# Ledger of designs, part 6: miniprotein binders against p81326

Target 1, 226 residues: p81326
Amino acid sequence: MLHFGGFIMEINHISKILEKEREEYIRNKVEEYLKQGFSKDDAVNKANQSWRTYIGHRIQDVIYNLLKKFLKDSGLKVTTDKALNNRNLPEELDKVKRLIAINYGEYLFLPDADVIVYKVENNDIKIIAIISVKNSFRERRFETTYWKLKLKESPVTSHIKVFLATPDKDNEISYKCPNGKPKKMRIILEYELDGIYFLKEDFEETEKAKHFGKIVEDIIEISKKL

## First folded at step 8 (miniprotein)

Design Te1
Fold by OpenDDE base, last read:
Structure Te1 (fold): chain B 226 residues (1-226), chain A 80 residues (1-80)
Amino acid sequence: as target 1 above (226 residues)
Amino acid sequence: SMKKIRITIEVPDEEEAKFIAKIIKDLAEELGLEVEIEVRGNRIEIRIESDDEEKLRELVKLIEWLAIMYGAEVEVEIEE
């Protein structure tokens, strides 16, 4: 087992892999649509549309898998909102679900929680962080901030860190004031959230806006204080 | 001297194994490396032989990242 040293999360490798995945995915989808009787142009367009949907879910899965891998040695556990939506939950996940629930009087609702990081100590569950994964900010731009604010309102959930992870390929929130114009979305997200983690190199780094590679360290540090 | 590396990947979703194998092939080809890839169910076996240690290391690294990204287990064995 070549223990290659500390896997510095090289976003460059991830990006390269995702690009190859895109190429192969598009190829396969084009072939599929051609077999269905679509024209070449229609097949390409449909494949590209399919990819946009696919990549959103794929990035969530990637982030989940990365966090699961790199947090394992610290004793931290990772789950997803999808896993929590099951009718039959194991006791541990049922507790996790209850500990992230937001009270609306007669109803409890879960925040958007693409990835949930928690620890188990002496059979007690402590929620450490929720990571929202966004590929695009075209829709529901402040939904993550809403959930952060709602979580702060309860002593049960007020300690939970809320992070945003994004590749931000369209530079919607990568810079605060590009060309001297404030990006309202970036400023508000950075202010309200506990951190923004970019799956890219070209962004304005701040105390709260960091490279995704730092998320593991930050989560581990938070976990030690809980 | 020629270095031989054997990589085994166990993919959690068998349906993705062929897709992952194709990605690996594409990555290897981009590096100018010849690879033998066999897919059996959810298991991918990769054999690489090259005298370019730097390219080999790069490909291994890419495959390791790819495995992590898919939640797959990966084993790397240096044969020679």
Scores: ipSAE 0.819, ipTM 0.936, lowest interface PAE 0.4, mean pLDDT 91
Fold by ESMFold2, last read:
Structure Te1 (fold): chain B 226 residues (1-226), chain A 80 residues (1-80)
Amino acid sequence: as target 1 above (226 residues)
Amino acid sequence: SMKKIRITIEVPDEEEAKFIAKIIKDLAEELGLEVEIEVRGNRIEIRIESDDEEKLRELVKLIEWLAIMYGAEVEVEIEE
């Protein structure tokens, strides 16, 4: 049986698998673009651009599946923002959607939350955590902090933990003071969010900035207090 | 000694099963392991023979993680 929490070993396996997925994805896309009449160079450039969009959604799916698998025996359930935006929601998911909705006067909107963890006790639903997944921080860098602040404005949602999960391959938020200067984005994200979970080995670990392998333990511990 | 392993993976979608089978083939090739892979609808059946128990265990771990990453269940059977 696999155990989630041995960060170095799990990340190495996941990373190797994702690299093979990238190679196959790129190969398929290059072939597709060549058939459409693009030159070899254009097909490769377009395939790489396509992968950059795809990998963001793929990492969300991976995190969803990992949490679903490893939280199952603790009585915790997992869903996604994508699932909650479907028409004709099952009753349970409709309740989850209502419990995280934010009021903007006459309008109700979901926070931008990629993965949602909740529990059901005696037909009562309690939202435990929302995980936002970011592959890059080049745009919309503080979107997750905005939603955390909005959730804090209501006693109904103020208990919800908001986490950020990221591979951060370009080291945009991996260190608080790279080159001796405070990295504004890392400092603000860590201050405002309940946790940042890195899908890589090299980053500055703090009480809020942790290896992704710790996230299952943390969620279970939080759920016991709620 | 030569070891034989059969692995069965069930996924919700046939197109994903075919993609996953290609990934498993690539992983096995990188490890220098010969594999036979059959996709039958939503089911992937993998047969592996090797005298390199360390590489075999590594491929099995990779396949188990791959299955989790796709929300799939995996069964591993050691054959005599």
Scores: ipSAE 0.766, ipTM 0.917, lowest interface PAE 0.7, mean pLDDT 88
Fold by ESMFold2, look of step 14:
Structure Te1 (fold): chain B 226 residues (1-226), chain A 80 residues (1-80)
Amino acid sequence: as target 1 above (226 residues)
Amino acid sequence: SMKKIRITIEVPDEEEAKFIAKIIKDLAEELGLEVEIEVRGNRIEIRIESDDEEKLRELVKLIEWLAIMYGAEVEVEIEE
């Protein structure tokens, strides 16, 4: 963003808004389940389960909208792997897809990424970064590192930065050595990825593990070197 | 000095507009600000009157961030 201090304040506003969204979402869902004949306890449990699915998609959308908004004036464009899987892609997006695709012999697959940042220079497309959004590390803990390693295997994709963005509400990767014990997930993710961006305040900050508010500045700086 | 602010947000659909309007009402209530909110299809119009400029600025910032989070366009006008 324009200033580091201002970026921190913007994260607080996002968190405040998401809490109000949660409150309203839960109220609406409980009302729906009660009308369907569920007990109050069952309605609350079902509403909380529904929120866990909703918040995952919601955070992905928020990150996409934020990056699209704040990277636009720097000549950077943003798309998603979902958009790249559509039929009848525009020429520009078809080129983006071909520039990140991974070859598995007779098959060509896209890496799993929620958000892709690229630029267009002299009618050529350069992929800057891929951001994976993870709300939980319960399953497929190292999926993002697998894609980083695959991207490093080709000279066409080896420059692409791979970032992880997460609220990490359960503190699964927030600290390297909680209670004096190394956390394999945090240590391996930080080692292999180009950055981890936390959508919260309480985590162990390092050169690669930062507040999410820093991601726009980091992407812009990387793009200037390509 | 009493300030009057009108904010307009355009969103993809009416259900989303109604949900967002409730979020804005909750945010305003927490700040102790009275707001008038009108939902017309996919458009939300918010009118705020207050002599507390600091709270007004905070609510406007929250509404602007809310619009960004939905990929929505927002227009802020100061009224006399």
Scores: ipSAE 0.766, ipTM 0.920, lowest interface PAE 0.7, mean pLDDT 87
Fold by ESMFold2, fold request of step 9:
Structure Te1 (fold): chain B 226 residues (1-226), chain A 80 residues (1-80)
Amino acid sequence: as target 1 above (226 residues)
Amino acid sequence: SMKKIRITIEVPDEEEAKFIAKIIKDLAEELGLEVEIEVRGNRIEIRIESDDEEKLRELVKLIEWLAIMYGAEVEVEIEE
């Protein structure tokens, strides 16, 4: 059995595995594009572009699987926005969907949640947290903060913790003042969100900016207060 | 002393099983470990034999994390 603190020590294992996945993925994609008639240079460029899309979804899947595995024994359940968009929802997931929906008058929309953690007690559903997974901050930089602010507007959703999980390979938010000047994105994201969890070792740790390995313990602690 | 380890992984589908098997082979080769991998449908069976306990432990750990990352069930058996 893996200990809760094992995540801190095991990020290097996950990173090693993802490196091997990247190598095999790129190799397979280059071969596919070559068979489609692209030049070697075009095939490589297209494979790298494909990887950037793939790794974003892959990290979401990894986080979902890890949280599902390690929160199970604490009575906490995990789902995804993808699962909530299925047309044939079980009653439980339909309730989860309704509990995170945001009202825009005659319209009802789901926040960009990626991964949702909830609890079921005596057929009552309590939403604990949503985790937004961002691989890059080139586009939709503050989407997660927008959803946090919208959730805060209603007493029904204001308790929901909003976390950001990111490898932040390009160091867009890893440090508050990387060149002696404040990084606006890091400052605003940390101010508005309930936590930022980095899937790497090289970042400036604070009360809200932590190693991803701490997220299970944090979620369990929060759930005890509800 | 030679250690023998058998690992069985059940994955969501056959395409993932083949991909995961290639990842495991790459990891083993990087560690200098010889592995026998059999893929049958969505099931992967891995047999590892080595006298290097540190590398064996590291590979088993990597395979266990790989299984978690795919939401797969894994069984590890140390053979006598």
Scores: ipSAE 0.778, ipTM 0.922, lowest interface PAE 0.7, mean pLDDT 88
Fold by ESMFold2, fold request of step 9:
Structure Te1 (fold): chain B 226 residues (1-226), chain A 80 residues (1-80)
Amino acid sequence: as target 1 above (226 residues)
Amino acid sequence: SMKKIRITIEVPDEEEAKFIAKIIKDLAEELGLEVEIEVRGNRIEIRIESDDEEKLRELVKLIEWLAIMYGAEVEVEIEE
């Protein structure tokens, strides 16, 4: 049993709901593709590919909604990479964007920051944490660590915690030394990042690798020190 | 022993409400609970009646988490 912001949550609640969403999503997509004239096999294959694209964004939305809900009573605010890339930014979000942007000479880029947690004190904005959400690690395996290292290079961003949140259903980073052999990806991610939060129960828990249910508590504790 | 619960969820639009209603139906079915679900525009009303308090609590928890995952407001009302 994991406590999560005053709600009693077990990690399997979110996983169970997402599985039902997957079933309904795929059913709807297969029907759509069959009506377009695809064979059953092709429709199923296309529906599964569509889900893989959709689920990445869906997990980001879930994490955003969870953090927004459970951090509000602590005076913490939450935004997203998508919101910061809108052309008509409110002044507050424009400040958030400027506080996390990385300078590359003539160019400014936002780090891979799916979800951003910040607070406002006396018109001053403090970025607390950036959460990168990965459904799989087949592509862009270490991009999150690159952004953490870039943020560490400046005194104005070096305090920002960079977390990775993942279901890791294929066990790509769940264990440090599966079968006695070091898993490079898990070891490097854990070494460089401030934390990895798993949306599942079966993984090797460490000081930095934790159940996702602990992320709210961790963010609140960090914010008290800033 | 018999418990009656009414749950109301408000979401951004009707398409999302219909999708969520189907998810709730599937969750209830897996738990062996009978539910009556009505979707009116962006509003979902769920009525649950059961003498199995443990399964009822589990379904309510799932519905509350589902609402949080969609950023939706939920109201739970117990009728006995």
Scores: ipSAE 0.787, ipTM 0.926, lowest interface PAE 0.7, mean pLDDT 88
Fold by OpenDDE base, last read:
Structure Te1 (fold): chain B 226 residues (1-226), chain A 80 residues (1-80)
Amino acid sequence: as target 1 above (226 residues)
Amino acid sequence: SMKKIRITIEVPDEEEAKFIAKIIKDLAEELGLEVEIEVRGNRIEIRIESDDEEKLRELVKLIEWLAIMYGAEVEVEIEE
């Protein structure tokens, strides 16, 4: 249990809150769709579909806010890919954007970077980590590994740690070999990435697969070596 | 002995304030606590009175986490 800023990161509380958010969100959406003239069953179905989209963004925001809060005292800064999509970036964020860019010859593209952790020392920016947030692994399962490999190819970006954060509610990658059968996705993600952090308690812990509560400590430790 | 707690939350997005307030109410109700909640713009004020210190602590903790999750600032004052 990591104590940062007087708070013990308790995933159970986060999960409980997210469940209450779900209940309230669904209630509000059902009411909205009923007012639009949908049947009760249709309203519920539409609300649930809406929630599936919403929760993906919500978890990303939660992770961002958690990291922002708990890394603040260490002097580390946090931003998002969304913030970097602005045409008029402050100098600091423009530098961050450039330091995570991947070279494709005539073009530079940014990796998928839901959360970016960096430090500023003597007006120099050092990128510490990129965190990809995944709620489910139904689609684009290896995109994060692709970006890790691409970042590794350049001496400019090779030091950047790439982490995956997930609640993994469906236990898609929580265990490596459940019932003696290897889960390809877990094994590959764990092998290629610098770490997987679970927003849950029920998972197989390894050197690279940890509880999300450890991510702050790990990032701080990495930052000290850069 | 009855304890009175006042909690103030300032949320970054005013549009979320009412939603957050409802979540807090639901959390309090689940704990069997009665809460008074007022929303003014991006500011949420919560007053709780209970003789159950354990439940009060739990609710405060949940509200603090909720605030962090929304990037909100939270202040907790013990009145009595």
Scores: ipSAE 0.818, ipTM 0.936, lowest interface PAE 0.4, mean pLDDT 91

Design Te1
Fold by OpenDDE base, fold request of step 9:
Structure Te1 (fold): chain B 226 residues (1-226), chain A 80 residues (1-80)
Amino acid sequence: as target 1 above (226 residues)
Amino acid sequence: SMKKIRITIEVPDEEEAKFIAKIIKDLAEELGLEVEIEVRGNRIEIRIESDDEEKLRELVKLIEWLAIMYGAEVEVEIEE
């Protein structure tokens, strides 16, 4: 168990809290839709659909806040792609944005970067890692892999580690070969990415596939080598 | 012996304070703990009194994690 900032990262507590958030969120949304004139059944269905969208953003925010908290003492900084979409960026964030940009000839585009970890040394910014957060793998299964490959093509960005963080509730990538059948998505993601971090206990652990509690240690170690 | 705990949470988003307070109440109720909760702007104050030290420790731990998950600051004071 990794102790960060005096806390052991306990996925069980996080999961319990998220379940209570779900219950409260659904209750509030059902009430809202009932007030709008929907039937009880329609209100419940709409609330559940709303939750599916909300939980994706919520998990991203949770991971951001966890990393921000546990990396702070190491002098590492955390931001998001959303924060970088502002027209008027502070100088530091403007530099971060430029250092993760991918060249497409006439255009520069940013990779999908739910969380960006960087350090500032002697007024120079070094990007350490990008974390992509996936709640489900129904859509855009290999998008994170695409961005990793694109980042590798430039000497400016080739050092940036790309990690995937997921609860993988449906066991889409938790095991490589369940029942002797290879899971294409797990195998490719693990091969191409620098690591996969699970917000769960039941998964096949490898050198690249780890419990989310290890991500802080791994990032700190990488930061020391840059 | 009865223990009294006071917890103060400062949330970064005032609009989430009531929602967070409700989650804390639900967590406490699940543990069979009675809590007094007051929300003032972005500040949540929680008072808990119980003779069950294990349940108190569990609730405090849950609240600490909840605070981290929301980027909030938390202070725990043991009164008795």
Scores: ipSAE 0.818, ipTM 0.937, lowest interface PAE 0.4, mean pLDDT 92
Fold by OpenDDE base, last read:
Structure Te1 (fold): chain B 226 residues (1-226), chain A 80 residues (1-80)
Amino acid sequence: as target 1 above (226 residues)
Amino acid sequence: SMKKIRITIEVPDEEEAKFIAKIIKDLAEELGLEVEIEVRGNRIEIRIESDDEEKLRELVKLIEWLAIMYGAEVEVEIEE
């Protein structure tokens, strides 16, 4: 367990808190739907469906807040794609936005970047890493790898590390070859990305597949080389 | 001996303060701790009294993590 700023990143505490959040969220949503005239069964089902959407965003926010907190002392800054989706950006964020843009000829598009880590040195911005947060791999399985490959195509963006962070609750990518059968998604993601960070304990650890608690240290180390 | 702890949390989003307070209450109850919680705008004040130092430490740790997860600032004061 990595000690950052006196805190050991303990996934167990985060998981416990998220479970309590779920319980409270479901309770509140059930009550809301009952007040709207739904049956108890319908209210529960709708609440659970709502939670599935909510938790995806919540995990992104959690990861953002964790990285923001633990990278602060190193002088590194953190932002999100949502924060960059504004017409009137501060100069710093406008520069960040431009430095992650991918060229498609007549158009520039941004990669999916749930969290962006950067540093400011002598008024120059250097993008260090993009973290994609995935709760499930049912849809858009290779989207993060696509963006990594696109970023590599330009000398402007080729240095940017792309990481995947996931709780992988359904064990879709936790193991490379469970029961002797290769997991295509795990193998490809690990090969193409700079790292996979798991918000869980039960996974196959490799050089690139690590516990989420190591992401801060890895980012700091990368930042020193830029 | 009974220990008294006062915890203050400042939440960035005022709308989440009540939700966070409920989570803290649930966490405390699971540990068998009695807590007094007051919510004023984006500020949550928690008072805990117990003779179980281990449970107190656990709850404080959980609250600190919860604060980090919400981007909130937390202050812990030991009164006794």
Scores: ipSAE 0.818, ipTM 0.937, lowest interface PAE 0.4, mean pLDDT 92

